# VHH binders against q9lxz3: the designs that were tried, part 36

Target 1, 367 residues: q9lxz3
Amino acid sequence: MVTRRRSKKKKKTKRKKQSSKEKEKYQTFINLPCDLLQLVISRLPLKDNIRASAVCKTWHEACVSLRVIHTSPWLIYFSKTDDSYELYDPSMQKNCNLHFPELSGFRVCYSKDGWLLMYNPNSYQLLFFNPFTRDCVPMPTLWMAYDQRMAFSCAPTSTSCLLFTVTSVTWNYITIKTYFANAKEWKTSVFKNRLQRNFNTFEQIVFSNGVFYCLTNTGCLALFDPSLNYWNVLPGRPPKRPGSNGCFMTEHQGEIFLIYMYRHMNPTVLKLDLTSFEWAERKTLGGLTIYASALSSESRAEQQKQSGIWNCLCLSVFHGFKRTCIYYKVDEESEVCFKWKKQNPYENIWIMPPLNLIDLPLFDHRI
Below, E stands for the ipSAE of ESMFold2; O stands for the ipSAE of OpenDDE; V2 stands for 0.75 times the mean of E and O plus 0.25 times the DockQ between their complexes.

## First folded at step 18 (VHH)

Design y5 (framework vhh_7z1x_3; at its last look DockQ between E and O 0.01; V2 from the best seeds 0.00; counts 0 for: pae E 19.1 > 2, placed apart)
Fold by ESMFold2, look of step 18:
Structure y5 (fold): chain B 367 residues (1-367), chain A 120 residues (1-120)
Amino acid sequence: as target 1 above (367 residues)
Amino acid sequence: QVQLVETGGGLVQPGGSLRLSCTASGFTFSSYAMNWVRQAPGKGLEWLSGISGSGGSTYYADSVKGRFTISRDNAKNTLYLQMNSLQPDDTAVYFCARDYESGRYIFDYWGQGTQVTVSS
């Protein structure tokens, strides 16, 4: 309030020459009915929307809610030789190469909401990294097995950020470690092992609706509810054709999707029914585009047919294992207009850029 | 319609050699670039080598350059991989893969694979 009073005082000084009628008019304009405000804001291009969002809290909320961002996910690649990484925007065909030696020896564990969880297996160091802002958030050290997966619930800038991993599975028990942001140490919880005997590994972890969903190599779906400190194994199995050679699992607006890949057949897309916990095969993505990488899958609803990439699987890791991103049509309604080749698919990760991308200096310089 | 069948895998001692074959059917073989890919136990897929439809251009991953040679016989619809100086780390299932569109490096068809085991 003190900063706003100073700002109003400065603005009132600049406007002290205005008449009372003009002052009333401008105050009335700021307090437009919601319907009129929405109409005005919906006509603004992105840069003007951003500027208008600074007028007041009412305009800020309206501008953000109506802000249309047509930016697709970007690819990130970490160099093996020179402590740099590349960010590439396929929609604008622009890249940035950035030097960041502090990440030497780190690998990506998980990606979500524009953040990467990074782990150094030689030092046991763990940190969050935002490749667009270059922010790092260090975490307490943890030993992890080579194929142990770790996930997080949201951006580390949130007080609600939670890290989750399964550290061991024995005949009778499983051990889970969690870390809540700003906690003193990792919390360890032990539960009965309800997985079937042929369990080897977890293939995928997704956070949705306050719960971590964990898919095993045997098709079992387990869940961990951190608010209840509750672990359980769900009874259903996804329908899986013979010959599957990999999978992805992703979340979109509370819905969970599982994609099975096959060597000689089209991928199958399954959706989890959150009431029955049954998997149903989908013949189409319903306008959804899924960007799949080794550690996370991003999703985006396409509303514009002319945007180039819509209603398809965009693969950077599986099928077509050459050094390129691969577009895969799921059904007859799919459209792929953008053709692009880039780095080794095993080492590329899809990541969503921030909403205010045009104000970042990344497009105007290179390291 | 499209089929790729790999043969020639087996057990070999370290330092030994093997020649893999991939027989293609159901398409105009000479019009497509072809590739070899392997998968070691518990690991992901690794691209090894590629060859243009005419056979005029060949490409190799650094891990196999100088030891492996890709070739093709378009009259026999057959792709080859000559593997020399084999080491235990070369143990894997080896796949033959067709390039979806030349210069795009997208594999649309591949075979069931052939096992190569290098042990003493």
Scores: ipSAE 0.000, ipTM 0.118, lowest interface PAE 19.1, mean pLDDT 71
Fold by OpenDDE, look of step 18:
Structure y5 (fold): chain B 367 residues (1-367), chain A 120 residues (1-120)
Amino acid sequence: as target 1 above (367 residues)
Amino acid sequence: QVQLVETGGGLVQPGGSLRLSCTASGFTFSSYAMNWVRQAPGKGLEWLSGISGSGGSTYYADSVKGRFTISRDNAKNTLYLQMNSLQPDDTAVYFCARDYESGRYIFDYWGQGTQVTVSS
């Protein structure tokens, strides 16, 4: 009778060793590099993402980071004459009046990641402003010309935030200023001017993959790599010279687009080949919606037609003799008319709203 | 532990109505804005509606405006979505979601979802 008890103990030890090996195999997935984990999770449907988020803290964080809902950018109108701001949600066709007395004397310079870059030409003050939270992040003072363009790489809440501007273009030299998060002063870099001897002003600046791309009014593209302190003028030119009021540059997931619009012509979309640095015309946006203003642009890859604004260009432009905003469907070569406030194209900018807008007192529709 | 549980999904005929519920636990429900999001087969996520923590403010996507109504009962820790005039294109898994952080386009907690099928 003694022999039957030994066999049951061996089966329990084998099951415990298999369960420990299975646990060890599962432990190997827990130690995946964050980038690989995110890549795997990005392939999961939402239901499985939710399940995966219950595995461990690391998985939870990775899963949550991928639960992104793309909302459409808002248009913010700002007056040069008064300190009044107006937000417009194109998806809801709703306007909201905003008052920012703290921004008295400031002008809008750039927008990215839900933040405005603000400049006061009287005090030479520069600050980041979140119009939704009213948060301010001051920067070191800088003298800027009225038409001088400035850009930043990401939200100022990130330690990786970089400010960039070209302060001077002479016959021989280009002067660039950059500001790194937590720096005390602007970094100044001087490079030999390799631009063609035409009156070149920088009109558009975008940041992509660690590099600032700068487009001149003549269609020359230059790049600045802050990490390498490197400046170069690229050989490629757009096939058409940008008109004075209808050139927009935008970045989306490492790709750079240029939009040309002439007063009486349909918009043309160009995509930069990052290998040859040549511009190629695109007849389709591939589901991308581009929101472009004179000062900055936003892009969204929308998977669903949430509103009449899908797979199109949203442009603040001079159309003929009128200042207007237009929706243009590139694939259909058609213009869609929406009710836009007729305003100076330089007195508005696109801004990404936060998801938590619902809790913002700004939208208490007691109007 | 934060939990969201959606209920009320099912099969409905075109023109019909459904009321979805989301029961929340593990957090102060009234302190968070809540949202409804759906995912149709082979499509991405679509935001439908949001409601403030107090319930005083409501927002809708154009696709559902005038047809869907979001509401909440903070005493019951429950979010609702009244869906009227349902169409076949409304067929999807419907999720309730809590906002994560201001300035980010992410929700930190989601329900498991409830299937809504609109078919004749």
Scores: ipSAE 0.000, ipTM 0.247, lowest interface PAE 13.7, mean pLDDT 81
ESMFold2 (binder alone), look of step 18: mean pLDDT 90; pTM 0.909

Design y6 (framework vhh_7uia_1; at its last look DockQ between E and O 0.01; V2 from the best seeds 0.00; counts 0 for: pae E 19.9 > 2, placed apart)
Fold by ESMFold2, look of step 18:
Structure y6 (fold): chain B 367 residues (1-367), chain A 122 residues (1-122)
Amino acid sequence: as target 1 above (367 residues)
Amino acid sequence: QLQLVETGGGLVKPGGSLRLSCVVSGFTFSSYAMAWVRQAPGKELEWVSSISGSGGSTYYADSVKGRFTISTDNAKNTLYLQMSSLKPEDTAVYYCARDYTGKYPRFIFDYWGQGTQVTVSS
């Protein structure tokens, strides 16, 4: 059941209404070769990168691409006082306290594309929340078990946004619920259970190339293809036992990494072979930094201008009442197993701040 | 002992109608939501329809909405699926299932019947 889709972007041709001297000046400045433009932009502080992005479409695209590469995710800490939230920026080593009364009674489910998915276990309310803009997108109610995971495919502002959860794993069946943007109700699908006996919880969900990948507490990997309404349990198993101190899973440009954490040993890094669907141990994250949190993790390539920050896990650490993080280098021996402890999955999550900080309601455009 | 027994399957032409029945025993029928779930040849199981234990709330998959009607007869401990405007795509084994969490559907099924074959072709 292969469907063929083609997308064709339309470009508008703009007529120039400028003098020949203005055209020549702008042409010389704007039409720098791509390599030279990238070099110039890579040397700018973030403030100047934002200013440069206003020059033209070509500069805007280059500036935005470099911002994404160089900007750090932020860590949000949730307290039992639901109106206060602490944001931590590890690149600036700075905390900021914010109030989100709209989230009273909610816990976090997942983070992606600058959005949080939030759930109230008493009212069964789901909503998307953007902590940088305060935009809120409510979803139809759904009952969720305490340890049930839920993920989404992209920002809720997209018509392609899809929510996904596994509601039940029993001896005979597995139940999937999905919600496609602007639908009236949740769609329920039920499949024969093909997991090994004694598997009954999912710990990690990532979305990659149109498919949800789901990892169980015992290392079984399943997938759900929403376009085909297809579920299957994949054959491969990690060569190492599941982490006694939790795990993290993330996707970057189609590659899937799994990190097992142990109480008294260094973490194990695994990469999924997309041909065989088997896991292989790796010594490297391919130059990525993984900002790890229990429900979802962020990944970034940060090797430029940040020597010493590559092939790392960035892990939340609590010292006194101050929350910070540490970087664990996966290719070097580290004391992470003695300094980091597994946390309640609802205590924090990583989120990527918006690419254009000047447009946020928290910032003055004329700074 | 819990038992769910489906009947009423068979061969039917496209556009035709068929009524499936599921007789249950070994539990208080009105205390549980019930469902129909189907499996087409070579495909995964697909949820079709659910009904609350009281019979007051009904739920349908998009693929069958407007064509299928789920109902119960609590006096006979029987679940029904009235199927109309049948299409070749409805060809499947149809299973009766019990929702384990109580009167209202949570779409989590703990007991299944043996299934009944429905074939839609000319």
Scores: ipSAE 0.000, ipTM 0.123, lowest interface PAE 19.9, mean pLDDT 75
Fold by OpenDDE, look of step 18:
Parts: C-alpha cells; sequence; structure tokens
Structure y6 (fold): chain B 367 residues (1-367), chain A 122 residues (1-122)
C-alpha cells in the first residue's frame, strides 16, 4: 500500500516545475526594458498596437506613449539681454515668452528629444534643461571653447544617454570626451588625427544608430562609436565645401542628411550613403520636414499638417546680409516666407515639445 | 471594459457624404475629449478632428475644415463625424480615439477603436 503515495508527489512537482518554466517564459516579456519594449511596439501597426495595449499595464503604457501624432518642433529664441526665452510654435503661429532665471549665464549648446544642453562659460557648468518642465540634470564640469560643439544621443532621462564632444584637435591627435549617464567623470579618448592639415573645426554633430557623426567646416565627415571606442574619418566629401555658414546636418531613422545653404543659392540636400559613405544630392525630401539651426536639427516625416508646413526645409540661416528663417520647398524649388523672428542663427534652436502640454501654462487658449 | 466601436464607413463617390459613428462604453463620455484620426495606406496617422467632452470646443485639421463636422450625443455616448464633399484623399481607415490631454493641437490618445474604412472613389 505504501508504493502508491510516491507517484502522486512526483506528478505535483513536475506540474509545478512546468508551471514555473511557463511562468518564466511569460515573465521574459514583462522584464523588457522600457526602451526595448517601445522599440518593438513602434514597429507595430496601429491595430496591433491596440491589441498589444491589452496585454499588461507596462505594455499599455508603452503602447499609449506611441499613439501620438507627431507634432512639429518649436523654435526657441534666446535673449542675451534679459535671460528670457521665446518659444514659437510654427503650427499654431503662436509665441510664448519664458523666463528662466536659473539659466542665467548659460548658453544653449544642443537640443534633442525636448531637452536643451546648457553650458555656463564662467563656471564651466554643464546641465540638461527641459524648458517645458524646468527639470535640470547637472553634469560634471567641463571647459569648452566657444566654438566647441557638443551633442547627446537621447533624453537624459534615459540610462543610455551619451554626451559627446571633441575637446582638442592637434596636428597629431584628436581628443574626445564622452559622458555616460550616471558616470562620475568624463571619459577621455585620444586618437590619431587623420584629418587634412587644414584648420578643421567640427560644426555639426548628429547621433545615429549608436554612432556620432561629426562634420568639419571643410566637409570632412568623421564618426565615433562609443561602444567600440572607435574613431574614423570617412573618405567621402560633399561636392561643395559647406563653409561656416548655412550648413546643417540631420538624422532621420538612421539616414544622415546634409543641407547646404549658400547666400545666393537655393538649399541643396545631400544624403549619405552608409555603404560607400558618399554624399548624393537629393531632389526630394521624400515627405520629410527638416527643421535645422546652427546648433541642432530635427527631422519629421510629416504628412500634410494644418499649417501647410510639410515636406520642406525650415532653416535658420544667413540669407545675404540678413539673419532670417526660411521655409524652402525642395520639390518645388520655392521659398515660402513665414513671419519668423529675425535673429542671429546661433540664438535659436529647434526643440521638440512634450507630447503632453498639460504642464505647459504656455498658451492661454482663453484668447 | 473600455470600448470604442466605429461604424458608418463605406464606399462613396467624390463629392459625396458619409457619417461616421463611434459608440463608447466603459467610461463617462462627457469627461473626456474625443477625436477622429485617420490613416491612409502607407501613410502615417493624421489627426482629423477633436471635440471636448462638453461639446463646447471643436477642432479640425485644415485638410477637412469646412467639410467635416464633429459632434457628440452624450445621451448615447456616441461620437460622430459628418463628412461632406469627400475627396479621394480622404480615403483612409478612420479611428475613434479618446484624447487624454484634451489640448489642441497636441493629443495623446490612450484608447482607440478598431477603425472603419472610408473609401472615396469614382
Amino acid sequence: as target 1 above (367 residues)
Amino acid sequence: QLQLVETGGGLVKPGGSLRLSCVVSGFTFSSYAMAWVRQAPGKELEWVSSISGSGGSTYYADSVKGRFTISTDNAKNTLYLQMSSLKPEDTAVYYCARDYTGKYPRFIFDYWGQGTQVTVSS
């Protein structure tokens, strides 16, 4: 009679182990980092996104976050006189004045994902600033030259956020500094200088697919891979020297674009071939709208918006002797003049507004 | 369970009219802004129209302004989109969505219907 009791215990343990293994398999999707989850969900059609939102709370939140109609970037103007900032929404053609006393003495260096990189040349302080929430994320101090460019990979709220800058270019060596989110100090890397012996300054920096692309004033393109700590100068050059003014580089979904604006010429758009690393002229934007300033650029695949601003270049440029913003339709080879504030191209930057404007007392719609 | 169910889609000739309906269940209709969003084949989502929960404020994309009318029947928990002077460019799947933010022109839609197909063709 004793033998029958042993068989029942073995079946219960096998079922518990199978249920735990099945639970472990289902738990693997729950533990996906939010960024990865969003990446996966971003590839889903809307119908499937809706379905996915029913899976769990985490999935729901991720799905909802992606159910956003892409809004156009805003232009932020800097005042040198009163530490005031002016936001302009081109879609609504509305202005909002902001005052940030906490940014007194700071200059804007870069913009991405709704954040500003701010630098104080007197204190050598560097911080991320969200002009919409007034959130600040301080960084380790860094001495920077006035013309030194900086870029970052994504919002500082992400643990994957990387800061990048070239701190020194000598005859023999290039010095790069990177800062990883939550690091204690800057990482310094030194590479052999393979740039041509001309006075090369980096004017444009963009991040794409884990790599920083750096464009010099002479038209040389270099890349830095932080993961590999690898630096290389690419052989390809634009057909024309971009010069110091009117050159913009932007990234969209892994593609790199270069925009040239000469004083008396229409903008030219180049696209980088990522295989050959050669620049090819594009006669069409393919539905893209590029918002570009001297400091940073934003790219959107926008369909016909209410404002009629789509499939065009919105540029802060020197046009002749005038500092202005231009709206240029590449496909039509036509310039549309909007009521842009005329100011120094270096005193404005494009910024992505938050998806939720609830926190922005900005536009009293009671008018 | 919160549900949005669109109806009224179909085939219509250019210049024709169509009325879409979205029946809402699982939440208080008057407490939320509602929107219509459409997606044409191979294109991104396009906002069409929004209405406040009270029905007091309506917003339209320029592409549909003067042709489309958004409205609600709170008693029926139903959102409507009256479409007139339809064009081939209006061909899309039309989705009813709850607007979480309720602020034009930026919308976050947290709940969506399954969509209804609108085809405008001669």
Scores: ipSAE 0.000, ipTM 0.219, lowest interface PAE 15.2, mean pLDDT 81
ESMFold2 (binder alone), look of step 18: mean pLDDT 83; pTM 0.853

## First folded at step 19 (VHH)

Design x1 (framework vhh_7z1x_3; at its last look DockQ between E and O 0.01; V2 from the best seeds 0.00; counts 0 for: pae O 15.2 > 2, placed apart)
Fold by OpenDDE, look of step 19:
Structure x1 (fold): chain B 367 residues (1-367), chain A 122 residues (1-122)
Amino acid sequence: as target 1 above (367 residues)
Amino acid sequence: QVQLVETGGGLVQPGGSLRLSCTASGFTFSSYAMNWVRQAPGKGLEWLSGISGEGGRTSYADSVKGRFTISRDNAKNTLYLQMNSLQPDDTAVYFCARETGTFYTEYSFDYWGQGTQVTVSS
């Protein structure tokens, strides 16, 4: 009777050892060090990143964290001689050359939300272009003067996308044109010219909270509310120091900043008080980095103190034969880079890259 | 052929009201923004008001804001200008004008009516 009891114990121990080995095999993939996990995930296309995020909480967190890899704007350089474009990522200090024959004869007008507004002065064609996807959204034709500025409110993929431009400034009247997504035509609005009669041109336009802010070359700020079809010229002028070589206007979370550049001194940063509509000089950008270009400027709040990029103005510059960017610290007596010169506004512009650059054909991983 | 015909002008006393009409033909009326412009004696053309093709958006010159109202009936191919609180300075020939679909700095309008005379006098 004694012999039958020994065989049952051996089967239980083998099943427990197999279950522990199966559990150990599952534990091996879940317990990857965070750095290795991130490295692996960083190599995944977005589709696989999304799949990977469903594996476990740790993987999910890692996947999500890596989806936001490139939060900094890229600089696009436009060739004058060919249909070549150069993309520069200041964060990675990488350049990429692109060719867009479909944009032959086009010049850039504005950039926002990863889209370029492009204009052909010969054909009067206007289109949105995404340099990352090569998507094009044609707009109704419009004649534009060389110095005419145009802006848009958001990506053209949104039904709320608005285009805005001042088409005429006469002694008595200002003519504004707006285009709403899916509209059949441009809307024209005419307002009495309340600007000082000194040949004002609009140099900077930004959109914030439903309103277009328009800065003239004389420092006057005008507001246009498309929803109300309302135009107003603000009485306040930014304090301008003599000898300014240029200015940039940008928006960040409802705040409007104006930056004046000087050849031999530090930039002046002004912030618009939205209550008093007065400009106040700021010694700090509150942790913002402003990527400034003549036609449009981008602003980013950098969360990672580790990058050393805090309260900075980033500008395109030529360093010898290389196109690059420089950072001006606003709160530090930074060495005035005497190398900065006013550039042709159509030669370069900042653009926001998509969050998922990995899927972009631009990164030929073969390099 | 594109035609615009203004009606409704006349003599009115100061403080009075008039309603102008512009009947459009020869084109898809709802596809075009329409405008009212006036010309006073010895003066240049003055833009007064505009309305989008669908009628959802309107614009006014400061000179007439709050007194004039632009509207349209696309089913009738008709543009309207309700003028209230008329003053002697509003005496002019009033024109309806079709806005061009393309912005040429020089030509915001491609077709005009013959105009209708509005005279504000005591």
Scores: ipSAE 0.000, ipTM 0.236, lowest interface PAE 15.2, mean pLDDT 82
Fold by ESMFold2, look of step 19:
Parts: C-alpha cells; sequence; structure tokens
Structure x1 (fold): chain B 367 residues (1-367), chain A 122 residues (1-122)
C-alpha cells in the first residue's frame, strides 16, 4: 500500500537540526567500539534490532551479525481455502497473515536459505518465492510426476544456484534433470540404475559440499555430483531401515543428519560419516538445535534458554490432515512441552527469515 | 492396483443413521492408516476421521465427534464409518482414503475411493 510505504520511509534516518551538544552525544554513541556495541545490541528484541540497523553502517553490521546468532526459524503455512499464507515465529509466539493471490494453485517443492521452490502442477510453472520479501524468480517450466522430488543448491540470487530432480527411475536407468541459473533449458542426464528393486521413491534430498545427497524410502543413500555429472549409490545403510512414520534429513556445516520416527516412538538421530558412508547414532546434539520438516530443515547452535528450545529436535510432522510440532531432547530422551501454540497451522514448513526485515508486512501491519 | 470401493450411502431423514463401508484391495490393508473425507456440493474437502493400521488409534474432526464412529475389519479388508444423528449439513459425497506411509507437507492421502453419496433431507 502507498500508506505502508510512507511509514517505512519515515523510519529512515535524516540529518536532524539539533544543538551542537545533542549532536556530540549522538556521535559518541554511534562511535562505540564494535565489541561494546554488540553487547548493547544483544539486549535488543528483534524488532528493535531491525530498527537499530537503520542508524548507520557500523550499527547495521553489528545488528545483522547478532540476528544470525539469535534468530530462529519460523513456520509458514499456505492456506488451502484462500490465497493467503501465515508466518509464525514460535520463539516469540508472533504470527502474520499475508495475502498473495499470484501463488494460487502452487505447492511447495523445497525450502532453503529463506526461499521456497514453488510448482503449479496444472500449468507446470516453477518459481522461487521469498515469503518475507514477496520476491518471485520464475524458472523454465517442467512437467513433474506426483511423487517427484525437486531441490536446489542455494538462494536464486546466487549465480551458482542449481535445481535438481530425478524424473524417471526404470529397471535399467535413472534420469536426472538439472537447471543452472541463466541456462536456456533443462539439462538431462541418464545413468545406470544401481538401486535395489524394492526402492521406488526418494524421500529426502539435501545439498552439501557441492553434491546432492538423495535418500530413498528404504534408507539407500545416493549422491549426484553436478560438477562431475556423476551419480552413484553409496554402500552404507542406516541401522534402522525406513518403514517408519517418517524421516527427516538435514545438513549442518557439511555434516549430514538423519532423523527417524517409527510408529510414534522416540526419534532416532544418525550422523553420516562422509568417508565410510556409515551412519552412527547420536545420543546428544552437542548444543545443536535441528528444525526439520518434510521439505526442508534448518539447524542452529543456540544458547540454553528458559523456554527449553535449545539442544533439541523441533520436528514438523503430519498426523491425519493436521500438522503438529514435536520438540524432543535427545540427551534426556524426552519430549518437551512448551506453552506455545498447541497446534501448528496445516502444512507447516520451517523457513529462515532474512536479516533485513525492513519491508516485512509484520512491521507495517495495521499502520 | 490399489482399489477402494465405498458402499452404504443413500437418502436418510434428519436424525437418522447410516453405515458406510470401504472395501480395499491391491495392498496390505492392515499396514495403512485409513481415513474418511467428505465433500459437500460446491465446497472443499473435509477430513472426518482416521484409524491406524492396527486399529488401536482413532481420531475425529470436531464436527463429527460423538456422532460418527470409525472402525476396520482387517480380516475383511474393510473400513467402516457409523454415522448417527445425521443432519442436513452432513449431505456430501463420502470418500475412503489411504494415508501415505511418510510425512509430507502437501500429501496426506495417495489413493481414494470413487465416493458414495449421502443425502440428509426431510
Amino acid sequence: as target 1 above (367 residues)
Amino acid sequence: QVQLVETGGGLVQPGGSLRLSCTASGFTFSSYAMNWVRQAPGKGLEWLSGISGEGGRTSYADSVKGRFTISRDNAKNTLYLQMNSLQPDDTAVYFCARETGTFYTEYSFDYWGQGTQVTVSS
């Protein structure tokens, strides 16, 4: 709205016509050493951090570095009854409902780096969507089968962004399509099918260290190296085979984690050894918090908090038509009960908000 | 060749009862959670009830709690919905749906029956 834009423009700093004494005090505050500035800023809630980042370049750099340390993933839900979506921050129990009719008929394929890959199965349209900024980046059309998975390597604002999907699995071969940013068309590659005959779908795909790791519904792990145009099925299998009510896969700083849930039993966390390709169970997360959903995952090294959302699994799961979140402390083998929203919106996906929130509807809602 | 076939729909007066059946074939029935979903004319899909593969867990939408009862007979590969105290707003096509074996954000059910019409009218 024009009115919302006017309010945003009024937040910009301007040179004030004030006394020399007030100017001196203001200059002294701005010139604090970086370490002291970070201490002061670390006490600000997120909303005030965003406003402080608009003061000057030094404050901006300090504020955004602290945002990365303290921000947590949000949940996003796309309504099936209208052209809206909801963003929810569980750590602050704050939500925002937004309307975006241009995404009518689209579904989410994958989420990474604050971006969603969206697909319309009726028009075969494919695009990236940032739900915080509302930026859209269209991609060439592609027909996708109902059970086909698609992923991407990094934000579409990078020239190295690569889309990846497995389009066909037959008795003898497997077909992969990739799209590199600014290419004219999709690239098709065909490889010998080395999967056992009881494998029929890829359930999880993560990108790490330049390659796509693909997990089948039976626990077989394959990789695709786009730089070598190379596909192979890896020899290791997790100790617990798929057949559970679900699994999640995530990466953190090059390490790959697999989380199984079986018949509503406690989650099992496994870490992949990238040299032997064997999976080892983890009895502790070592301070790492993992936020996982079927289409994406995020991880953060968070400090201990009174809320109890630190050093735990935060899992978005599906039960019937309803989505819920499980919070689980691996060290204590216990589910954590939080006094947050008891039921999450339908089809929740974990997503990281951008560091610059100046144009978000949350901060100009109901101006 | 997964097949789900609903029977037992029909016309009923307000306050009446019906029992729907869904016969399954082409898969190991006891390994899958099963659900009932309905669609009223001109409206979207509404989930009603679900039951685990072994039958030990059931759940219900608030709109039907206390009036509808889901059950299954794994020996007969049949899912049931007992509907009591029917009202005109229960008029819909009722579908039997197989729940997927994994967690997806946009995929709850992979196979559906053809549906059976239930009409509640005086």
Scores: ipSAE 0.000, ipTM 0.233, lowest interface PAE 10.8, mean pLDDT 72
ESMFold2 (binder alone), look of step 19: mean pLDDT 86; pTM 0.876

